# Designs tried in a protein design chat: VH-VL binders against q8ixk2r445to577. Part 174

Target 1, 133 residues: q8ixk2r445to577
Amino acid sequence: FFGMLQNKGLTDYCFDYNPPDENQIVGHQVILYLCHGMGQNQFFEYTSQKEIRYNTHQPEGCIAVEAGMDTLIMHLCEETAPENQKFILQEDGSLFHEQSKKCVQAARKESSDSFVPLLRDCTNSDHQKWFFK

## First folded at step 10 (VH-VL)

Design gc10 (framework fv_recaticimab)
Fold by ESMFold2-Fast, scan of step 10:
Order: sequence, then C-alpha cells, then structure tokens
Structure gc10 (fold): chain C 133 residues (1-133), chain A 119 residues (1-119), chain B 112 residues (1-112)
Amino acid sequence: as target 1 above (133 residues)
Amino acid sequence: QVQLVQSGAEVKKPGASVKVSCKASGYTFTDYYMHWVRQAPGQGLEWMGYIKPNSGYTKYHQNFQDRVTMTRDTSISTAYMELSRLRSDDTAVYYCARSKHYGSGFDYWGQGTTVTVSS
Amino acid sequence: DIVMSQSPSSLSASVGDRVTITCKSSQSLLYSSNNKNYLAWYQQKPGKSPKLLIYWASTRESGVPDRFSGSGSGTDFTLTISSLQPEDFATYYCQQYFSWPTFGQGTKLEIK
C-alpha cells in the first residue's frame, strides 16, 4: 500500500510531513492536513516490515513514536526496522503501534486549529481508522 | 549476479534530447532505488536524481529539475533518464546506480553511457 | 546541499606506502538514533564506473582488500590504504547519503 493515508472520521485530512529543512527531515512532528491528491508531502508507503515510510526524501523517512510520547515523529528508516517504527495496519483500518500497544488517532493539536495523529488507547472510533487512497 | 546494463553512446546537437536506458538483472528491481549520476570529462561525480521503481516516485536535483525526466518499466526491469534541451556542457558519461531505501552506498553501477553534445 | 570537501586533490606515492585521503562534510553525517555515519568511499579507475569500497564510514564492502580502511565520525572522515599496490592507481571519492547524495570533488592517486 502506498498513496495518501486518509482518516475515516476526519474525512478531509491526510498524513502530511513538511520539514522546515529539506536536507534534514528528522525530529519534527507528523501532521494532518487537507488532502490535496498530489502526493509529495502526503505520499506514504506501508511496508511488510510494518513501517509507514515518507518517500519524498533519501534516505526515506519512517514514522516513529519515542518512548513515553504520544506524538508521531519523523525518523530515518533503517535496514532493520526498530520497534518504535512498527505499526500494524489492521483490516478494519486501525494503526496499532506495537511497542506502546496504542492506536493512532486523528486529534486536534493543542493550542492550535490544526490536527495531528496521536497515540491513544485503542477504540472502535472512526478517528482511529485509516486507509490509503 | 547483479548487473546494470546501459544503452550505447549518443551524439546529439544542442537543443535535442537524449534518453538513456539502464536494464537491471540479478535482483528484485522494485526493492532498490535507481539513481542517475553524471561525470563531465575530467570532472567529478554529479548526482542528478532518482526513481523509486515500485511506485514511480521521482526526485530530481534542482539543477536538472526543469530538463530531466526519469521513468521505469517494471515488466522489463529497465529505468530511463531523459535529458532535454541539451547544451554542450551536458557532454558527460551518464551512470545509473542502485541504492537501498534507508540510504546506502551505491553498490552496483551501470557501465556508463557517453553523451556528446556538439555542433 | 550538504557540501563534501576532499583533500588533497592529488597525491603521488610509491608502492608499499601508507596513503590517507580526507573528507569533510558541511554538516554532521552521524545519525544519533543508530550511531551510524552516512558516508561512503568509492574508487574509480580511468574509463570505468566507480566501485564502492566502504559504507557507514568504516564498513568494508565485500571483496574489497583489507588494506583499505575508513575512519572518522560526524564531519571529518579518512580513507587509508595501508600498503599501496599498483592496481590502486585511481581517483577516490567520498559521498554522503544522510540526505540527497553529494560527492566530494575527488582525490587522484598517482603511483610514482
């Protein structure tokens, strides 16, 4: 699966990554933004190694969650995917972060009118359901 | 036995376009990025861009973005690089080379395609 | 672009000599999460394509003689040939792969 990773509950929003420095993609938070259908900053790939890859950089970026955090941060992909970069995309559309045992949910960013994906306890909410277009 | 085999030498006039091919064998074509790197006579190596064969995603260096197009045909494991509006300073050997998605050295290179632009 | 600078631009040495080539990056190539330096070294003989010698700054590619070694971290890297052989006459390039690839300008090694 590859394409734009869209939320079922927050229906107009897709995973988006827009780093301030194109030569250094590590360390910034993944956001949700209006789906534009053009790929680029919204083009992601889900792999057999359970990675969510950001293909618009070399090395590819891999979404990760640092220990004790609930935000999705961009890391560099590695030859062997570390545990903090592994997400199980389930048949119902849930993205389960194996290391933390939590699910990715579309949520409003604190102190902002913007939206971000965050780790939350797993529920059957449409805000925790994702699909590739 | 991994091989990257490129098309033969080309001689072009200024303003023309050239399309170089790179046929991969001995590995799964879609598991590796294909990069294009050129080298002008007596000069160093200059990265032009890459294509990710499984998706077709491309990224070009800004110096080439308005003139280069990279494509691939997965059915024949072949990557292509087309450079348009050729100038005399595009005279170079053009190489294809593969890398891994997580960033790596280029472990295999094509033999190179000499492109001469003169008139 | 991350800028790679090599020194010297050319070097003459005799068979059996120890040769060191240096490479400097405009920003750190060390990725803190895996403690790896995203730096490779290549050998290019006249009329031939480049050949990968070393990756991750110090890991020797399969089939490369052990007289070749890489060292360094962050922004400063070296390639060492411990006992120069006639077939080592070539141009050597460093390359970063921490971002979109960039190469050093090359070091031409001439055997006296």
Scores: ipSAE 0.704, ipTM 0.893, lowest interface PAE 1.4, mean pLDDT 92

Design gc11 (framework fv_recaticimab)
Fold by ESMFold2-Fast, scan of step 10:
Structure gc11 (fold): chain C 133 residues (1-133), chain A 119 residues (1-119), chain B 112 residues (1-112)
Amino acid sequence: as target 1 above (133 residues)
Amino acid sequence: QVQLVQSGAEVKKPGASVKVSCKASGYTFTDYYMHWVRQAPGQGLEWMGYIRPNSGYTKYHQNFQDRVTMTRDTSISTAYMELSRLRSDDTAVYYCARSKHYGSGFDYWGQGTTVTVSS
Amino acid sequence: DIVMSQSPSSLSASVGDRVTITCKSSQSLLYSSNNKNYLAWYQQKPGKSPKLLIYWASTRESGVPDRFSGSGSGTDFTLTISSLQPEDFATYYCQQYFSYPTFGQGTKLEIK
């Protein structure tokens, strides 16, 4: 699967990565923004290694969650995907982070009215259901 | 088994455009990035940009951004680099080269296409 | 752009000699999350395309003889040819792939 990774519950929002400096794509948080259908900063690929790749840079970015954290951050992809970069996209649309045993949920960022994907205990919430468009 | 085969030499007038092809074989074309690198006579290597064949996404070095277009045709595993508004200092050997998505050295290169720009 | 500088610009040597070529980057090429240096070395013979010798600063490409080795980390890197052979006379380039690719200016290895 590849395309815009959209949330079922937060229906107009897609995974988005738009760091301030395009020459330094690592270390920033992945956010959710209104789906614009143009690809670019919202174009992701789900791979056979269970990675969510940011396809608009070389080397490619791969979404990761650091130990003990709940935010999704951009790291560089590696030849063999490390455990913190592995997500199982399930039949019901849940995005399960293998290392932490948690699911990716669309959530409001507390300090603003912006939205971000965060790791949360797995539930049947539509805010934890994702699909490629 | 992996091969990148480029189109033949070109001689162009200043102001013309040139389009170089690079046909890949021996691997899955869409699993690797395709870069373009040029080398002026007696000079070093200069990176121009890349295309990601699976999506068609391109990134160009700022020095070429307003004159270069990179495309691909996945049905024939071929990448293209078109450079417009040619100047005499665009005279160079143009190479295609592949790399892995996670960043790697350029493990295979085309044989090079000589482009000569003269009046 | 990350600037890559090589030294020397040219070097004369004899078959059997040990040769070292140095490469410096304007910023660190070490990615802390995977502890890898995003640096490659290439060999180019006249009229031919470059050939990858070393990647990840010290990993030898398949089919490259053991006499070629890479070392270094961060901003300072070295390519060593332990016992020069006749086919090794060529121009050598370092290249970073930590950001958009840039190359050193090259080191021409000439027969003495």
Scores: ipSAE 0.573, ipTM 0.855, lowest interface PAE 2.0, mean pLDDT 91

Design gc12 (framework fv_recaticimab)
Fold by ESMFold2-Fast, scan of step 10:
Structure gc12 (fold): chain C 133 residues (1-133), chain A 119 residues (1-119), chain B 112 residues (1-112)
Amino acid sequence: as target 1 above (133 residues)
Amino acid sequence: QVQLVQSGAEVKKPGASVKVSCKASGYTFTDYYMHWVRQAPGQGLEWMGYIKPNSGYTKYHQNFQDRVTMTRDTSISTAYMELSRLRSDDTAVYYCARSKYYGSGFDYWGQGTTVTVSS
Amino acid sequence: DIVMSQSPSSLSASVGDRVTITCKSSQSLLYSSNNKNYLAWYQQKPGKSPKLLIYWASTRESGVPDRFSGSGSGTDFTLTISSLQPEDFATYYCQQYFSYPTFGQGTKLEIK
């Protein structure tokens, strides 16, 4: 699966990564933004190693969650995916982060009109359901 | 065993286009990026861009964005690089080279294609 | 672009000499999460394609003689050839792969 990674509950929003410096892809937070269908900053791939890859950089970016955190941060992909970069895309559309035992949820950023994906306790909410478009 | 075999030498007039091919064998074509690097006579190596064969995504260096097109045909494991509106300073050896998605050195290179642009 | 600078641009040496080539990047190539430097070294002989010698700054590619070694971290890197052999006269390039690829300008190793 690859394309736009869209939320079932927040239906106009997709995973988006737009680093301020094209040479500094690491360390910035993955956001949600209006799905535009243009590829680029919204083009992601889910792999057999359970990675969510950002395909528009070389080396490719891989979404990760640091220990104790709930935000999704861009890391560089590695030959063998580290545990903090592994997400299980389940049959119901949930993205389960195995290391933390939490699910990725579309959420409003505190004190803002913007949205971000965050780790939350797993529920049956449509805000925790994702699909590739 | 892994091989990248490029098309033969080309002689072109200014204003023409050239399309160089790079046929991959010995590995899964869609698992590696294909890069294009050129080298003018007596000069160093200049990266032009890449294509990701499994998706067709391309990224070109800004110096080539307006004139280069990279494509691939997964059915024959071949990558292509077309450079248009050729100038005499496009005279160079053009190489294809592969890299891994997680970043790596270019472990295999094509033999190079000499492109000469002259009247 | 990340800028790569090599020194010297050329050097003359004799068989048996120890040769050192340096490479400097405009920003760090060290990725803290895996402690790897995204830096490669290539050898190019006249009329031939470049050949990968070293990757991850210090890992020797299969089949490359152990007289070739890479060292350094962050922004400063070195390629060393101990006991130079006749087949080693070539041009050497460093290359970063922390972002879109860029090469140093090359170091031409000539027979003295």
Scores: ipSAE 0.651, ipTM 0.877, lowest interface PAE 1.6, mean pLDDT 91

Design gc13 (framework fv_recaticimab)
Fold by ESMFold2-Fast, scan of step 10:
Structure gc13 (fold): chain C 133 residues (1-133), chain A 119 residues (1-119), chain B 112 residues (1-112)
Amino acid sequence: as target 1 above (133 residues)
Amino acid sequence: QVQLVQSGAEVKKPGASVKVSCKASGYTFTDYYMHWVRQAPGQGLEWMGYIKPNSGYTKYHQNFQDRVTMTRDTSISTAYMELSRLRSDDTAVYYCARSKWYGSGFDYWGQGTTVTVSS
Amino acid sequence: DIVMSQSPSSLSASVGDRVTITCKSSQSLLYSSNNKNYLAWYQQKPGKSPKLLIYWASTRESGVPDRFSGSGSGTDFTLTISSLQPEDFATYYCQQYFSYPTFGQGTKLEIK
């Protein structure tokens, strides 16, 4: 599966990664932005290793959640995916982060008009349901 | 056995275009990035860009952005690099080389294609 | 671009010598999450394609003689040939793969 990773609850929003410096992608937060349908910074690949890869960098970026955090940040992919980079895309559309036992939810960034994906306790909310378009 | 085989030498006039091919064998073509690197006579190695064969995504170095096009044909495991509006200082050996998606050294290189641009 | 700088640009040596080539990057190539340095070393003989010698700064590629060793971390790296052989006269390049690839300018190793 690859494409734009869109939220069922925030219908017009997709995973988006646009680092300030294209030569340094590590450590910046993944955001949600209006789906533009052109791929580019919104094009992700879900792999058999349970990774969400960002294909517009070499080495490829892999979304991760660091211990104790709830934000999704960009890491470099590795030959064998570390546990903090593993997400299960479930049949109901939930994106389950195995290491933390939490689900990815579309949320408004505090004190801002922007949206971000965050780890939250798993619920049946449409804001926790994702699909590739 | 892994092998990258490039097309033969080319002689071009200024303003022309050249298209170099790189045929991969001995591995799954779509599992590796294909990079293009050139080397002018007596000079060092200069990275030009890459293509991700499974998607066709390309990234070009800014020095080549307006003149280079990288493509591939997965049915014949072949990558292509086309450089347009050639100048005399494009005279170089052009190499294809593979790397893993997670970042790696270039473990296999093509034999090189000599491109000579002269009037 | 991440800039790679090599020294020396050239050196002359005799068979049996210990040779050291250095490489410096404009930013750290150490990825803290896996503790790996995204740096490779290549050997290029006249008329031939470059050959991968070392990756991850210090891991020898299969088939590369053990007289070749890589060391260093972060921004400063070294390639050492412990006892130079006739077939080692070549140009050597460092390369970073922490981002879009860039190469050092090369070090030409010449027979004395």
Scores: ipSAE 0.699, ipTM 0.888, lowest interface PAE 1.2, mean pLDDT 92

Design gc14 (framework fv_recaticimab)
Fold by ESMFold2-Fast, scan of step 10:
Structure gc14 (fold): chain C 133 residues (1-133), chain A 119 residues (1-119), chain B 112 residues (1-112)
Amino acid sequence: as target 1 above (133 residues)
Amino acid sequence: QVQLVQSGAEVKKPGASVKVSCKASGYTFTDYYMHWVRQAPGQGLEWMGYIKPNSGYTKYHQNFQDRVTMTRDTSISTAYMELSRLRSDDTAVYYCARSKFYGSGFDYWGQGTTVTVSS
Amino acid sequence: DIVMSQSPSSLSASVGDRVTITCKSSQSLLYSSNNKNYLAWYQQKPGKSPKLLIYWASTRESGVPDRFSGSGSGTDFTLTISSLQPEDFATYYCQQYFSYPTFGQGTKLEIK
């Protein structure tokens, strides 16, 4: 699958990655932002290795979750995907991070209007359901 | 076997444009990035940009951004690099080279295309 | 851009010599998550395309003689030719691929 990775519960929001330094894409948090339909910083690929790739940089970025963390951050893709970069996109739209046994949820960043994807205990919430548009 | 075969030498006047082709064979064209690198006479290697053949996405170095256009035709496994508004200091050998999506060295290069810009 | 600096710009050597070429990057090329350095070395002979010798700072490309070795980590890297052969006289380049590619200025290895 290729496209904008959109949330079923927050219907206007898509995965978005816009690092402050375009020449160095590693280490910043993946955010959610209003879907603009233009690809660019919202264009992701789900691969056969269960990676979520950021395709607009070389080397390609791969979303990862560091041990003990709940935030999704950008890592560099590797020839063989490490476990912290593997997400199982399930039939119901859940995005399951197998290493942590948690699901990706659209969440508000405290009391702000900003939203981010975070790892949370898996539920049947629409905020944990994703699809490519 | 993997091969990248480039078009022949070009001689151009200042202000003209040049379009170099790079035909890939021996591998799946859409599984690798295609980069363009140039080398002026007696000088080092200068990266110009890349194209991702599966999507057509391009990234150009800022020094070339206003004058370079990279395209590809997946039906014939060929990448193109067009440089416009040529100057004498664009005289160089232009290479195509492939790399893996996860980042790697350039394991295969085209033979190079000599572009001479003179009045 | 990540700036790559090579030294020396040229050197003269004899067959059988040990030759060392140095490459320095303006920022670390070591990716801590996989412990790999995103650095390659190339050989270029007159009139020919560059040839990949070494990637991941120290891994030899298939078919490259074992007299070629790469070492270093972070910002400082070296290419060593342990016993120079006649076919080794060429220009050598380092290149980073941690971000958009940049090359060192090259080191020309000439017969003494």
Scores: ipSAE 0.560, ipTM 0.862, lowest interface PAE 2.2, mean pLDDT 91

Design gc15 (framework fv_recaticimab)
Fold by ESMFold2-Fast, scan of step 10:
Structure gc15 (fold): chain C 133 residues (1-133), chain A 119 residues (1-119), chain B 112 residues (1-112)
Amino acid sequence: as target 1 above (133 residues)
Amino acid sequence: QVQLVQSGAEVKKPGASVKVSCKASGYTFTDYYMHWVRQAPGQGLEWMGYIKPNSGYTKYHQNFQDRVTMTRDTSISTAYMELSRLRSDDTAVYYCARSKHWGSGFDYWGQGTTVTVSS
Amino acid sequence: DIVMSQSPSSLSASVGDRVTITCKSSQSLLYSSNNKNYLAWYQQKPGKSPKLLIYWASTRESGVPDRFSGSGSGTDFTLTISSLQPEDFATYYCQQYFSYPTFGQGTKLEIK
């Protein structure tokens, strides 16, 4: 799958990554933002290696979760995906992070009106259901 | 075996455009980035930009972005680089080269296309 | 852009010599999460396309003789040819691939 990765519960919001320096994409948090037609900062690829790739840099960016954290951050993709970069997109639309055994949920960022994807215990909430548009 | 085969030498006058092709074989064309690198006579290597063949996404070095267009045709596994408004200092050998999506350097290069710009 | 600086610009040597070429980057090429340096070395002979020798700063490409070795980390890198052979006289380039590609200016290795 390749496209905008949209939330079923937070219906107008998509995965979005906009690093301040295009020459250094590592280390910033992935956010959720209103889905728009411009697309370059909202276009992601889900691969057979269970990666969610950011498609506007080379080497490509791969979404990861550091041990003990619940935020999704940008890493560089590797030849063999490390465990912290593996997400299972399930039939019901859940994104299951294998290493932590948690699911990606659309959530409000603390002290902010903005939204972010976070790891949470898996539920049947529409805020944990994702699809490519 | 992996091969990148480029189009033949070109002689152009100033102000013209040139379009160089790079035909890939021996691998899945859409799994690798295609870069363009040039080398003026007696000079070093200068990166011009890349195209991601599976999406068509392009990134150009700012020195070229107002004059270069990179495209591809996935049905024939061919990448193209078009440089417009040619000047005499665009005289160079133009190379295509592939890289893996995670980096790793350029493991295969085309044989090069000599472009001569003279009046 | 990440700036790559090579030294020397040219070097004269004899067959059998140990040769070293250095390359410095304007920022670190070491990615802490995988402990890899995003640095490659190329050899180019007159009239030929460049040939990849080393990637990940120290990994030899398949088919490259073991007299070629790469070392270094972060911002300082070295290519070493342990016992120079006649076919090794060429121009050598370092290249970073941590971001959009940039090359060093090249080191021309000439017969003394």
Scores: ipSAE 0.670, ipTM 0.879, lowest interface PAE 1.6, mean pLDDT 91

Design gc16 (framework fv_recaticimab)
Fold by ESMFold2-Fast, scan of step 10:
Structure gc16 (fold): chain C 133 residues (1-133), chain A 119 residues (1-119), chain B 112 residues (1-112)
Amino acid sequence: as target 1 above (133 residues)
Amino acid sequence: QVQLVQSGAEVKKPGASVKVSCKASGYTFTDYYMHWVRQAPGQGLEWMGYIKPNSGYTKYHQNFQDRVTMTRDTSISTAYMELSRLRSDDTAVYYCARSKHFGSGFDYWGQGTTVTVSS
Amino acid sequence: DIVMSQSPSSLSASVGDRVTITCKSSQSLLYSSNNKNYLAWYQQKPGKSPKLLIYWASTRESGVPDRFSGSGSGTDFTLTISSLQPEDFATYYCQQYFSYPTFGQGTKLEIK
């Protein structure tokens, strides 16, 4: 799967990565933004290694969650995906982060009108359901 | 067996364009990046850019971005590199090379295509 | 661009010698999240394409003889040939892939 990764519950919002420096793509939080399909910041690839890749840059970026954290951040992709970069896209649309045993949920960012994907206990909420457009 | 086979030598005049091909075999063409690297006579290796054959996405080094175009045809597993507005200092051997991910290095290279730019 | 500096530019040696080639990067090639160095070494013989010898600074590519080894971390890297063979006379290049690929200027290994 390659495209915009859209939320079923927060219907107008997609995964979005807009790094402050186009030449250094690692270390910043992935956000949710209105799906627009413009530019390259909303296009992701789900791979056979269970990675979610931001693949418009070299070196290629892969979404990861560090131990004990709940935010999705951009890391460098590796030849063999490490466990913190593996997300199981299930048939119901949930994105299960196997290392933490949690699911990716669309959530409002504190003190703003912004939304972000966060790890939360798995539920059947539409805010935890994702699909490629 | 993995092979990258490039088109033959070219002789061009300044201001012309050259298009080099690289035909891949022995692996799934769309699973690997295809890079282009050149080498001027007696000089070292210079990276020009890459194409991702699955999507067609390209990234060019800034020194070439206004003159280079990289494309591919997945039906024949072939990548192309076109360099325009040729100068005498573009005389070089041009290589295609693949990488699985940025971490594997360039594990297979084409045999090289000699491009001579002379008036 | 990350600048790669190789030394020496040329080296004369005899069969059986131990030779070392060094490579320095203008910034660290060590990625803290995976503890890997994004550095490769290549061998190029006259009239032929480069061949990958080593990646991840110290991992030997399949089919590459044990006499070739890579070491180093961060900004300082070394390629060692423990007992030089006739087929090893070639030009050697280091390459970083932490950012857009850049190569060292090469080390030409000549027969003494």
Scores: ipSAE 0.007, ipTM 0.593, lowest interface PAE 10.2, mean pLDDT 86

Design gc17 (framework fv_recaticimab)
Fold by ESMFold2-Fast, scan of step 10:
Structure gc17 (fold): chain C 133 residues (1-133), chain A 119 residues (1-119), chain B 112 residues (1-112)
Amino acid sequence: as target 1 above (133 residues)
Amino acid sequence: QVQLVQSGAEVKKPGASVKVSCKASGYTFTDYYMHWVRQAPGQGLEWMGYIKPNSGYTKYHQNFQDRVTMTRDTSISTAYMELSRLRSDDTAVYYCARSKHHGSGFDYWGQGTTVTVSS
Amino acid sequence: DIVMSQSPSSLSASVGDRVTITCKSSQSLLYSSNNKNYLAWYQQKPGKSPKLLIYWASTRESGVPDRFSGSGSGTDFTLTISSLQPEDFATYYCQQYFSYPTFGQGTKLEIK
């Protein structure tokens, strides 16, 4: 799967990565933004290694969650995917982070005018359901 | 048996454009990035940019972004680098080289294409 | 850009000598998550394309003789040739691949 990763509950929003320094992509948070398809900042690849890759940098970026954290941040991809970079996209649309045993949920950032994907306990909420468009 | 085979030498006048090809064989063309690196006579190596063959995405070094265009044709496993508005200081050997998605250096290089720009 | 600086720019040596070339980066090439240094070394003979010798700062590429070794971490790196052979007279380059690639200016190894 390759495309925009859209939320079923927050229906107009997609995974988006817009690093402040295009030459160094590591360490910044993945956000949710209105799905537009105009730029490559919303273009992700789901791989057989269960990675969500940001394909517009070399070395490629891979979404990860640090131990004890709930935010999705950009890491560098590795030859073999480490556990913190593995997500299972399930048949029901849940995006399950294997290492933490939690699900990716569309959530409001503090101050409420923006949205981010965060790890939360798995539920049946549509805010935890994702699909490639 | 990975090979990158480049097109032959070119002699151009200032203001012209040149298009260099790099034909890949012995591996899955779309699994590796293709970079372009040049080397002026007696000088070091200068990175120009890359293309990701599976999507066509390109990234150019700022020194070249107004004059370089990188493309590929996946049906013949060939990458292209076109440099426009040539100047005498563009005289160099131009190399293609591949890298893995996670880095690891450039394990295979083309033989190089000599481009001479003279009046 | 990450700036790579090599020293010396040239050196003269005899067959059998131990040769050391150094490379410094303007920022750390050590990625804390995997503890790897994103640094490679290349050999270039006159009229030929560069050849990868070392990657991840210290890992030898397949087929590269064991007299070639890489060491260092962070910002300071070394390429060592333990017993120089006639075929080793060439120019050597370091390269970072932590971000968009940059090369050192090269070290020319000449016959004494």
Scores: ipSAE 0.552, ipTM 0.854, lowest interface PAE 2.1, mean pLDDT 91

Design gc18 (framework fv_recaticimab)
Fold by ESMFold2-Fast, scan of step 10:
Structure gc18 (fold): chain C 133 residues (1-133), chain A 119 residues (1-119), chain B 112 residues (1-112)
Amino acid sequence: as target 1 above (133 residues)
Amino acid sequence: QVQLVQSGAEVKKPGASVKVSCKASGYTFTDYYMHWVRQAPGQGLEWMGYIKPNSGYTKYHQNFQDRVTMTRDTSISTAYMELSRLRSDDTAVYYCARSKHYGTGFDYWGQGTTVTVSS
Amino acid sequence: DIVMSQSPSSLSASVGDRVTITCKSSQSLLYSSNNKNYLAWYQQKPGKSPKLLIYWASTRESGVPDRFSGSGSGTDFTLTISSLQPEDFATYYCQQYFSYPTFGQGTKLEIK
């Protein structure tokens, strides 16, 4: 399914990706921004291969977490999803990154009043609960 | 057997609009992107844009952004490309072609639709 | 746009000849995470649609004869036809799909 991926705890914020160069979408951090309801930079697809795909580029972007990191960054999707691109959207709304065994949490970006999704130890916090709108 | 079947040739006057259809069969229409590519007489291939059939999301090349509209009807597995405010240099063969979400070459193409723009 | 440049624009050859066509991109088409080059080659005969020959720079599409091969990486790519057949006289295009698709100008292969 697809839509805007919204946080339950940080209720007005959605996954957002706005690359500075449309010809090179990889390598930048996924952020959280006020949900605007217009799709575009906030339009993602969750797939049966456990991917979170950025719908607005061809080839599609797939959210990944590099080894040892806690930030979500944009990679290119592949025919078979690599382990660093696999997220399990669980029944309780948590988004579990299988390779690291951590959950995606809405968090404040350091030295900023901006918000970003980060990997954190799994808890029952509403800041770790996500749903598609 | 995968097939992309396009609508027939069109002759238009400058300033008119043309709408080309591309009917897909032999695969799940919503699993592949549909691209539109044109080729002017004796010239090379020029990418115009794509539509993602499952969501309806479209992306157009800047050269066509203000004149092209791509749509689809999933109930009949058909994609459409409408080009408005036609000029004589829009005379070309227009193709639809499919690709995978992770990027591949275009493995199947429609037969092409010739659009002639003349006064 | 990523710019694709092909050479030569045309060449003449005889049946049985080995022919090579080159393609250069304005930036690398190699994605380091999967070690794949996002480059395809097409054959187009007069009055017909392009036909995919090769993708990922060197992988032959199903049904494409062994005489067609692709090579190269990064910004420099080659299409080789090892022993030219009569049905191979056509125009050949390279295409990048690392970003929004762009094509080379084409290489017309003519009978000598």
Scores: ipSAE 0.627, ipTM 0.870, lowest interface PAE 1.7, mean pLDDT 91

